# Designs tried in a protein design chat: VHH binders against q9xw16. Part 5

Target 1, 132 residues: q9xw16
Amino acid sequence: MSGWNAYIDTMTAAAPSIKRCAIVGAADGSVWARTEADNVFKASEEELKTFVALFNDVTQVPAKGADIEGVHYVVPRTEESLIFGKKENTGFFAVKTKSAVLIAVYEGPNEVAAQVRKAVESMQTYLNNAGY
Short names: E, the ipSAE of ESMFold2; O, the ipSAE of OpenDDE; V2, 0.75 times the mean of E and O plus 0.25 times the DockQ between their complexes.

## First folded at step 14 (VHH; framework vhh_4orz_3)

Design m1 (at its last look DockQ between E and O 0.08; V2 from the best seeds 0.00; counts 0 for: pae E 8.5 > 2, placed apart)
Fold by ESMFold2, look of step 14:
Structure m1 (fold): chain B 132 residues (1-132), chain A 124 residues (1-124)
Amino acid sequence: as target 1 above (132 residues)
Amino acid sequence: EVQLVESGGGLVQAGGSLRLFCAASGFTFSRYAMAWLRQAPGKRREWVALIWRGGETNYADSVKDRFTISRDNAKNTVSLQMNSLKPEDTAIYFCAAGYPPPAPPPLPSEYDYWGQGTQVTVSS
């Protein structure tokens, strides 16, 4: 568990606007690591199973949006391995690796979204290169 | 019993080179990320280099382009080639193994196994 928790710390350090994040299994949404304590990432396993299945066909996601932690987000765009969700002054980036989905929920104006995306995509690259 | 045993440390003049080796036993070496860390007197232990189980490498900025990490899964070894050594590279160098692969730069608590360390001293 200790190695996976370091990935959470790395992403939150790289982009301070990230308030909650998780690394979950791409096949089933099981939680490998998440922010804890005062900033608990509160999505259920059932919710996460539905969420990671969005990556089976990302082209369908903008029409219906996405739910995380009981919050519904508009999804203005997707890429093959990336989903961006937005609601008011908050948003998320989710990226898929070979075995996992990285989810980062942030708060702040649109100007901070680029740093959040960079943080999760940097970790995506590390995990893909390690075979995860 | 898991063991990581470092070797190759010693005294070298500034500008010189050393190659460190770490021999691993007691675990499935090919499934682990391997790292070198170092601790200078009076300083905290710091990450130096990492090699992922798939072979990709990462380096601390202070050693980039001077140090090269490599691994041999058939021999269960990891090595660190250190070129252009400086007095500030003087430290005890530790081999470490982590599973799942740690994120760069990893904290010391993120490694499952540690070696005993080997001293590198760089004199002017």
Scores: ipSAE 0.013, ipTM 0.197, lowest interface PAE 8.5, mean pLDDT 85
Fold by OpenDDE, look of step 14:
Structure m1 (fold): chain B 132 residues (1-132), chain A 124 residues (1-124)
Amino acid sequence: as target 1 above (132 residues)
Amino acid sequence: EVQLVESGGGLVQAGGSLRLFCAASGFTFSRYAMAWLRQAPGKRREWVALIWRGGETNYADSVKDRFTISRDNAKNTVSLQMNSLKPEDTAIYFCAAGYPPPAPPPLPSEYDYWGQGTQVTVSS
């Protein structure tokens, strides 16, 4: 267990609709922390390597979507440090900090997305302010 | 065998500069975040600077804008340029490696490998 687990707990507590969550290295997609037990974040390091690389050019992501845990998500739009996707009643928010990518996969009606976004962006802000 | 060997420490007057080096071996250096920590007499070991695998850096507030951490993956080295040194910078400086990188706050317990340290003394 790394100190990053506390940040996973913080995000999941802030947004109960988050089913799985991970903090990975922005440089290589290595997993620093992830939800486990009943809600294991299952993306492989190879998949995550590909995923974090999307932030190198987010403008292209809406055209091709994004894959997490073997699931393909439609990406309506992106921001410089934000990629979010949707698939039926599920979706994800991924935000990039200086050194990390935070990924939250959620399930629920569209209304829950706002809370998920707030949770990950709040963490993003905190980490950025801390120099991470 | 994993090794981290610090060098470059010494005695310097306040306002002076030193450059510390750390040579790493025995592990995949490029995968690790590298850090400098220091321990002053009678004080706990404190984090000074961190450099991630990708080259991004972070600094303790006490050394920000005075110290610069850098790494050379080709040579498996990490360095700490210390400028505008103050007597309160006097400490044993340690090189450390961590994977994954330590989470904030970067606690010493989150590093995997440590050097033996190099003494830095700043006289007033």
Scores: ipSAE 0.586, ipTM 0.792, lowest interface PAE 0.8, mean pLDDT 94
ESMFold2 (binder alone), look of step 14: mean pLDDT 83; pTM 0.839

Design m2 (at its last look DockQ between E and O 0.10; V2 from the best seeds 0.00; counts 0 for: pae E 6.4 > 2, placed apart)
Fold by ESMFold2, look of step 14:
Structure m2 (fold): chain B 132 residues (1-132), chain A 124 residues (1-124)
Amino acid sequence: as target 1 above (132 residues)
Amino acid sequence: EVQLVESGGGLVQAGGSLRLFCAASGFTFSRYAMAWLRQAPGKRREWVALIYRSGETNYADSVKDRFTISRDNAKNTVSLQMNSLKPEDTAIYFCAAGYPPPAPPPLPSEYDYWGQGTQVTVSS
């Protein structure tokens, strides 16, 4: 079986500045796939459950920020199915599909952020079209 | 036991049409993406068409506008309508099922279940 790990490879190839990423269940934060080895996505089960619940009301997230991998991010803005977090020269984009949340953690300047967003939104569109 | 059974293959003249069927059993058909792939003698197996559980479709460029994939979740079948057939369409056609759907680009190794194939021969 191919499994969800091929989707991790597709996203990291599309935006090389993605340092870590994961696909997690939208209902419970369970890890379907993540980057491994030297680039292990290290979020805890408890963190991921809390994180995916942010999509229940994204309008409240900018006031609180978001935590991933033990790191607190400021959330400058959200969109209905997207959360953008920043801390120093790092950040994340997270998007929700019908069944999953795609999380990409990146490093670099604003030019990099646009490419990361494009990569995760392209995959979001693909999975939504496929019914996931 | 999972089973995919293709039918409808045969010999047809160039420019003609053929409809392939795949009957599925032993898994929750409506959860899976369904696909047709083909393999000509001496060639690598190539992707032809994919239909997601949502009903959305995707086609290889070489068959776009000539082939139509469809599924019937009530009957657990997927079909491939093949119009305007060309000699280069000659191949064994395989039905396949995948969950999750294949990541782009779709590769044969990403399907969970396979049929045994049905021969399509297009003569000129």
Scores: ipSAE 0.015, ipTM 0.424, lowest interface PAE 6.4, mean pLDDT 87
Fold by OpenDDE, look of step 14:
Structure m2 (fold): chain B 132 residues (1-132), chain A 124 residues (1-124)
Amino acid sequence: as target 1 above (132 residues)
Amino acid sequence: EVQLVESGGGLVQAGGSLRLFCAASGFTFSRYAMAWLRQAPGKRREWVALIYRSGETNYADSVKDRFTISRDNAKNTVSLQMNSLKPEDTAIYFCAAGYPPPAPPPLPSEYDYWGQGTQVTVSS
């Protein structure tokens, strides 16, 4: 267990609709921390490598969507350091920090998305301010 | 066998400069974040600088703008350029490797491998 697990716990506590969560290296998609036990984040490192590379050119992501844990999500729009997707009553928010990508997969009505976004963006801000 | 060997330490006057080196072997160097930590007499070991696999860097506030960490994956080395040294920089400096990178705050316990350290003494 790494110190990053505490940040996973912080995000999941802030947004109960988050089902799975991971913190990965922005450069290579290596997993630094992830939810485990009953809510295992199952994306492979190879998949994550591809995913984090999306941040190299986020403008293209809406056209092709994004895959996480073998699930394809529609990506309505992107921001420089934000990719979010939707699939039925599920979705994800992924934010990029200086060195990491935070990924939160959530389940619930569309209304819960705002809380999930806030959780990951809050962590993003914290880490960025810390230089991470 | 994993090895981290520091070098470059010594005695220097305040305002002077030193460059520390760390030579790594026995593990996939390019996969690890590398860091410098230091331990002053009577104090706990404290984080100084970190360089990620990507080359991105982070510094403790106490050394920011004075120290520069860099790495050479081809040579499996990490270095610490220390400028504008102060007496309070006196410590044993350790090279460390971590995978995954340590989370903030970067606690010593989050590193996988350590060097034996090199003494840096800054006189007033």
Scores: ipSAE 0.572, ipTM 0.794, lowest interface PAE 0.8, mean pLDDT 94
ESMFold2 (binder alone), look of step 14: mean pLDDT 84; pTM 0.843

## First folded at step 15 (VHH; framework vhh_4orz_3)

Design n1 (at its last look DockQ between E and O 0.13; V2 from the best seeds 0.00; counts 0 for: pae E 9.1 > 2, placed apart)
Fold by ESMFold2, look of step 15:
Structure n1 (fold): chain B 132 residues (1-132), chain A 124 residues (1-124)
Amino acid sequence: as target 1 above (132 residues)
Amino acid sequence: EVQLVESGGGLVQAGGSLRLFCAASGFTFSRYAMAWLRQAPGKRREWVALIYRSGETNYADSVKDRFTISRDNAKNTVSLQMNSLKPEDTAIYFCAAGYRPPAPPPLPSEYDYWGQGTQVTVSS
């Protein structure tokens, strides 16, 4: 396992409702780290390439929604470097850093979602400050 | 061939200062985080200071406000200014480079490249 797996552990510890997550390259969707074993993050490289490209213009994402792990999510809104997706009792937060996209898939209501967002944004800030 | 070469180590009296340098070659220096670690006799290697590729820094509590890490991407160097040295700072000091940012706290396994080390001895 790479040193990037420690960041997966940090996010999942900060927000236990995260079921799966990944750190992928912002340019090409290549997987730098992901949850493994019992909770493997299952997106294909082609799907991830398409997904990270959404950050090229986040203003267009709410109209289309987003797909990850073969699941289609409604995207109620975005921010400059954040995409929030919902489907029934599940959702995701994805944030872009200078070099990477962090993706966390969770289960639970909006009260749980705030914890997930905080965990992912804290890591976003850390990686941006590190130049990544 | 990747190389990290430390210099500037030596013997100093307690309360003195020393500046370490690390010259890097064989990789794209500006894309790496750089760190200093040290290993005292009989102890495990411990992290001292870290400078990310962004220029942001972080320090071990034991050296905070006494040591300053800096980098020069044009010269492919990282340096460690060590002030107010104590006998407890006696160690072999290693330069290390990592492409991915280290986990808190940094672990030796997270660095891709290592120097051979330079001895710093602080006499009382």
Scores: ipSAE 0.011, ipTM 0.285, lowest interface PAE 9.1, mean pLDDT 86
Fold by OpenDDE, look of step 15:
Structure n1 (fold): chain B 132 residues (1-132), chain A 124 residues (1-124)
Amino acid sequence: as target 1 above (132 residues)
Amino acid sequence: EVQLVESGGGLVQAGGSLRLFCAASGFTFSRYAMAWLRQAPGKRREWVALIYRSGETNYADSVKDRFTISRDNAKNTVSLQMNSLKPEDTAIYFCAAGYRPPAPPPLPSEYDYWGQGTQVTVSS
């Protein structure tokens, strides 16, 4: 197993509302690690390639939305290295590091979103500081 | 048969330069992250540089701004340009391939294939 799995575990432990999580290559959407078993992250690398490309121009993403695991999410707004979406009682946070995109899909009321964001942004900061 | 064959090592004086090469065969090179690691006598093998499938690079702090890793997918080669060499850089240098890039901190155990290594000696 890849050492990246430890980072998956760290994010999922930090926010219990996270149901699925993945770390992928920012350039090509290749999967470096993901939640597995009962909480398997289901996005294909082809889909992820399209998803990570959204970071090339985040300003256009709110108009288009974003698809993860075959689910279309409304994207209220974006930041340079942050894309988040909502669908009913679910959502996702995706943050970009130097070389990776961290994706967390969560389920719960809107109140849990803050904790999910904190989890992925904390990891983002850690990885950026490490040069990743 | 998977092979990684290093070349370019040798003896150089401090402040000098070397360029290491690694020729890969037996696997889909473009799908692998490539790395250089080194092992000095009596020390653990340590990570030196990494180049992702995308071409992005990462370096150990000890070699940053002195070493440059690059790859040529058309030729299935990865190279390490080493400038401003120091005696502390003396080691056997290994080429390694990983289907997935190593997670931080990069560990030697996270690579799938290894070369036999090439000796680099930097004299004072």
Scores: ipSAE 0.413, ipTM 0.725, lowest interface PAE 0.9, mean pLDDT 93
ESMFold2 (binder alone), look of step 15: mean pLDDT 86; pTM 0.875

Design n2 (at its last look DockQ between E and O 0.03; V2 from the best seeds 0.00; counts 0 for: pae E 12.9 > 2, placed apart)
Fold by ESMFold2, look of step 15:
Structure n2 (fold): chain B 132 residues (1-132), chain A 124 residues (1-124)
Amino acid sequence: as target 1 above (132 residues)
Amino acid sequence: EVQLVESGGGLVQAGGSLRLFCAASGFTFSRYAMAWLRQAPGKRREWVALIYRSGETNYADSVKDRFTISRDNAKNTVSLQMNSLKPEDTAIYFCAAGRPPPAPPPLPSEYDYWGQGTQVTVSS
């Protein structure tokens, strides 16, 4: 898809507190798009393969936590297709679509987290409806 | 009440031409970007062509050099001239109006108004 970078731009515009963001393949963790340059999303493909596999059984994730970009997060919340990770004033939301995982790393308080969640879930719904 | 009404669809043989029209009412047409999108059976709706207020145009690669979008702000119409039609152009074609960033293809949530669609069927 030549237009995947536009989807990164849409999510980061919807929730400006997102510092880094990626769309990766759900089966293999391959990067379809990510924030680049000054705000590069720096997870390795090996780390991403492990990360997307967490969606194979989200019920086990709260007990273990999750690693992304070499940072370990506690995971206080999962849902069937959503993992929320938290570390101090930073966190991430990751959502799974039919073929992809959307990952957004953010900074800020509870109001910011809700905006980030809305941004990624809106895109999740759009991509699922579009067959992705 | 806002309306976008497509016309000009039909059945045509491969290599042929059709011209689609979209008549707009109920909003300030000259302030909107206008687009054509299409949806083939079993596929997602996808962008085909976009024309901005300025008259600048953009096209999907699959239709570039075969299709031409144009607008007439005096008549509140947008049209799509489709030449050298192929069976893969078979789809329902939708007219849409919005204020997207100039970055085609716009996301579907970025369009304010949609038409009902007109069927184009291209037979070999």
Scores: ipSAE 0.000, ipTM 0.094, lowest interface PAE 12.9, mean pLDDT 83
Fold by OpenDDE, look of step 15:
Structure n2 (fold): chain B 132 residues (1-132), chain A 124 residues (1-124)
Amino acid sequence: as target 1 above (132 residues)
Amino acid sequence: EVQLVESGGGLVQAGGSLRLFCAASGFTFSRYAMAWLRQAPGKRREWVALIYRSGETNYADSVKDRFTISRDNAKNTVSLQMNSLKPEDTAIYFCAAGRPPPAPPPLPSEYDYWGQGTQVTVSS
């Protein structure tokens, strides 16, 4: 088991509304860890390669949205290291660290989004401080 | 057969420099993060430097600004430039490969392949 799995567990524990989660390489979308078993994160590395490339110019992402696991999400806005999307009662938060992208897909009303964001941003801060 | 072969180790005076090399074979080098670790006498093996597939680098606090890790995917090599060496840098230095890259804190078990190591001795 990869040491990255511990980080997956930490994020999912911090926000119960997170259904699937992944940690991927920021440069190429390679999967370092992901939720498995009943909550398999299903995005392919090819799809993730495209997704992580969105961080190269986040300003254009709201215009076209973002795709994860074959699902198209509306992206209301972006930040330099943050992309989040919505679709009905689902959404995602993706944050970029020095070398990784953390992706959390959640289900629930808009109220749960704050907790999901906090979970991924906390991990982002930790990893950044660690140089990752 | 997978091989990682370190070279460049030796005896150097404090303040001096060494450049370590690691030649890799038997696996797709470009798909792996490469790292240098070291083990001093009576101490546990510790992580020194990491270079991701992308070329991004990370260093232990003890070697930051003194050591530089680099890789050449065309030659399947990873190197460690060590400047301003100190006696506490004395150790066997190991080259290691990991896919995916090891998570913080890096554990030896997270690397897929290891070299046999090269001795670096820094005299005071």
Scores: ipSAE 0.413, ipTM 0.728, lowest interface PAE 1.0, mean pLDDT 94
ESMFold2 (binder alone), look of step 15: mean pLDDT 83; pTM 0.845

## First folded at step 16 (VHH; framework vhh_4orz_3)

Design p1 (at its last look DockQ between E and O 0.06; V2 from the best seeds 0.00; counts 0 for: pae E 5.9 > 2, placed apart)
Fold by ESMFold2, look of step 16:
Structure p1 (fold): chain B 132 residues (1-132), chain A 124 residues (1-124)
Amino acid sequence: as target 1 above (132 residues)
Amino acid sequence: EVQLVESGGGLVQAGGSLRLFCAASGFTFSRYYMAWLRQAPGKRREWVALIYSGGETNYADSVKDRFTISRDNAKNTVSLQMNSLKPEDTAIYFCAAGYPPPAPPPLPSEYDYWGQGTQVTVSS
């Protein structure tokens, strides 16, 4: 877990609007790393297990929305390995790699969302290419 | 017990070729990134080549296009094909394993396991 914290730092540095983020196991939602201290990512283990299972059929997610940290988000768009959630001036991007799900919760207007998506997709590509 | 055992080192003339092998045991080899590093006398260890769990590779600038790292997950081996060898390639070569993947290029301290090394000497 300790080496995985560097990837949290890389994503938050690439998109400063990310307020909290995590890397969790794709099979079980176990937390490999997360933002901590003043910006603790607070999702429960049960919530994360439910959340990562959404990637088993992303086509069903827009009808249901998604929950992270006890917050319900509208999901206007999914792709095979990406879920975008939105609530007012906050949102999240989640992407799946071979072994993990990367979750980034951000604050800010729509202009910021593209930066957040780019940060998580860049890390997704890196980890996939590395076999994770 | 984790073991990384290098072989294939020796004396070779400048311009020649050599192939190193690393046999791994005692861990789930297919989940680890594998690397070759080298240490010349009186110098710090430096990385040479890296191969990720998924097969992607990275090389130090000084060896690009001359060295090729490969792995065989079925046999738990990593090899380093070294072509066009130069006297400055003279070093003890170490096999190393780590998890999770490092930022490329990795620092030497980011490896969990190390072999004992095999000497490569390139004479002029």
Scores: ipSAE 0.025, ipTM 0.406, lowest interface PAE 5.9, mean pLDDT 87
Fold by OpenDDE, look of step 16:
Structure p1 (fold): chain B 132 residues (1-132), chain A 124 residues (1-124)
Amino acid sequence: as target 1 above (132 residues)
Amino acid sequence: EVQLVESGGGLVQAGGSLRLFCAASGFTFSRYYMAWLRQAPGKRREWVALIYSGGETNYADSVKDRFTISRDNAKNTVSLQMNSLKPEDTAIYFCAAGYPPPAPPPLPSEYDYWGQGTQVTVSS
């Protein structure tokens, strides 16, 4: 257990549609915190290493999509520190901070995506301001 | 046996620079985050800097932009480059290692291994 778990709890509380969530190292994809138990975030270390590397050139991500927890998502577009994907009634938002990547996997209609994005971006802003 | 051995400490004038080193052995170095802490006489030990396994870094506000932490996983070493040193930087500096990665600053319970420390004295 670490202080990162509090941030996981904050994001999941802010967006009930988030099914799983993780905070990982931006450089190597190492897991710093994640949802557990029935909502365990299941991405492997190798997968996360590959995922965080997408932020090195986000412009290429829409062409190839992104994989999380063995699931392939279509990535409509990206921003410098934001990658989001969709698959049917599921999706993910991933934001990059100075040191970390925050990943939230959600389930629900399109309308819930806005709340999920707000949750992760709010945390992104908070952590950036704190030097994280 | 796990060992963390600090070196590079000494006496330096205010405004000067010093580079500390920590050599690690006995554990999978590349998996651990590394940190520097310091303790001045009569004061509590305080966190100075940390570097995660992937190379991400964080610093205490008091040393930000003056100190730089780095690591070499091939050599199992972590270093602390200290520039623009001030008398208030005088302390025993400790190298520490831990797993899993913490939110900065690490909690006291989140350090698994400690060095014996190296003295840094900055004269005015």
Scores: ipSAE 0.067, ipTM 0.508, lowest interface PAE 2.9, mean pLDDT 93
ESMFold2 (binder alone), look of step 16: mean pLDDT 83; pTM 0.850

Design p2 (at its last look DockQ between E and O 0.10; V2 from the best seeds 0.00; counts 0 for: pae E 9.2 > 2, placed apart)
Fold by ESMFold2, look of step 16:
Order: sequence, then structure tokens, then C-alpha cells
Structure p2 (fold): chain B 132 residues (1-132), chain A 124 residues (1-124)
Amino acid sequence: as target 1 above (132 residues)
Amino acid sequence: EVQLVESGGGLVQAGGSLRLFCAASGFTFSRYAMAWLRQAPGKRREWVALIYYSGETNYADSVKDRFTISRDNAKNTVSLQMNSLKPEDTAIYFCAAGYPPPAPPPLPSEYDYWGQGTQVTVSS
């Protein structure tokens, strides 16, 4: 098994509103781990290459939006290593670490979004400290 | 193939010290987190210490300030210096390797490779 699956489990336990999530390589979008089975994270490798490249200049992302799993999101907010996407009652947070991008897709209102952001940022800090 | 071989276990009096070693082969050692876990008779295997490939360390509260984990990438070894030993430290000690590093707290199921274990007995 890939030990990265434990990280998926940690994030989904910290924020149960996360419906799907993945850890992908920051350089190439390769999937290190993802939610599977009933909650398969469906993004293609080609889509993920495009997605992780958004972190090369996050300031341009709000004008374009972002695509993940074939879904187009409005991006009302970015920070140096964070992209927040929104579509109706769903959204995503993506954060970049030294080597990876953590992506969490969720459903729910604003207070749910804050918990999702906290979960991915906590893992971001942990992975950065561990050298990833 | 991949091997982890522990050594340095033995019998020691309470208050004494012991140093465990784990020799690793068959993988890119510098990329793996290395850990020590232990299992006392009749108890679940529990985490003791973890050293990330970055060199940062983490310890279970019960051993913090008494045990020190270290790694030597030139020798492909990880060691555990155990000071101020107590009878409660009596256990089989296992070396383990994980890639990626286990999430905190590290669970035994998150390691890719395990050693055979070495017995540590602390008499009172």
C-alpha cells in the first residue's frame, strides 16, 4: 500500500465535509494518493498537470477560475500557496507544499469551508516540516 | 531485497542505558522516515520515536527527554539511545521504515518495512 493514503484519511477525519481529496506531485500532477471507491477523486493526469501549474502564479487564477474533475470553479481567493474554488454549494481548497499539492473538494456552507481550509493547511505545515 | 536488522538489545538495570541499532539495506535510505516501536508482553505495539528524512524527530511522551533517535545516512543505520531506563520500557523493540512519513501520531500500519525486533529487558 501507499503510506500516502493515511494522509488522505487524516484530512477527511479532520474535516468530514471533504467529499474527495488527493495528494499530487507539485511538479507534474502525478497522483500520490486519493480518495477511492465510492468517493473516487476523478481528475485526469493531464488536468492535474494544468491544475498544479496554477501555483506558478496564483495572482492570475481569480481571473481564469480553475478546473478540477471536469468541473469549473470560480476562484474568489488565492494566497501564495493556497487556491480556493467555489461552485454553488461545493468548493475546493488546494494548498502547495515543497513537493506536493493537497486538494480537498467539499460540500456545504461557509463554516464548513473554514474547517476544510484548516484541515488542509495543517497537513501542509506538517508535510513542509517533514521535507515534503 | 529490503532488510532491517536490529541489534543492541539485552538486559539492563533500572536507571541504566542501552543503545539500539538498526541496519538498513535494499532501499534509498535517505528518503525514508525511520522509527522505533515497541511491544511489551500482552500489550499493543506502540510508537516510540520517529526521525524524518529531513532530520527532524518526534517522540512518544513516555520516552521524551530519555530516548534519542538518530540516523547515519553514510552507514544506512538508525539508532535509539535509551537512558534512565525503567521496568516499563521492557519490550521487543522494532525498527521500521516509511515512505511517505507517517501522519502524527504514527500508526504501526503506516510503515512499509519492519525489522524482526530485539528484546530489551529492564530489571528493577
Scores: ipSAE 0.011, ipTM 0.231, lowest interface PAE 9.2, mean pLDDT 84
Fold by OpenDDE, look of step 16:
Structure p2 (fold): chain B 132 residues (1-132), chain A 124 residues (1-124)
Amino acid sequence: as target 1 above (132 residues)
Amino acid sequence: EVQLVESGGGLVQAGGSLRLFCAASGFTFSRYAMAWLRQAPGKRREWVALIYYSGETNYADSVKDRFTISRDNAKNTVSLQMNSLKPEDTAIYFCAAGYPPPAPPPLPSEYDYWGQGTQVTVSS
């Protein structure tokens, strides 16, 4: 809802298969920016609070999956600062920075996932280098 | 009414230390990112340090490893410990609050509330 919207635009422009996107606080899941209008990111702050807490122990996430916008995703694996999930022809990538979690929900064949990951990880790298 | 009140400024010799304080009221302090910015004569206001609601911190390159920002949510205060001060650190220092946290770069326009500032002068 501020300068963060520009970062949302950057990620969505980098990966056209991204349907919805959000930047939230890593500590509490508060929404800093999100896609709006026809592509509004619909996760509640309560849901996001639960989601960002997954990063406290990512090793447990594959066993239980992850929920975003009321949708349950299978999480094949995780990395220290990366959680990704799949559901049919949809999925999400979530990366954690020093203070934020970037979430991108995408739709398309498996081949589009690589571009989505690259988009969010590029932003992750940028923000980390900026101290965020 | 929202208030941010800075204190602790003054005159100090180069190499010296100073600790600034900011007392906040009138808003949910724990939800806001707090920052220190400074404005030297004839220059634009520049970001100095930021502390998120989570306690994570970030610093401008010019003050990194010399300045430390901290907050006390129980007292609604934010402080700036300034060590190894240099003449170029001379400025009016402002306390600012923002929600959500300002996006990088942390431009002054992205803060919601400001203090009146406190003068810091470092003599050579």
Scores: ipSAE 0.489, ipTM 0.766, lowest interface PAE 0.9, mean pLDDT 94
ESMFold2 (binder alone), look of step 16: mean pLDDT 83; pTM 0.831

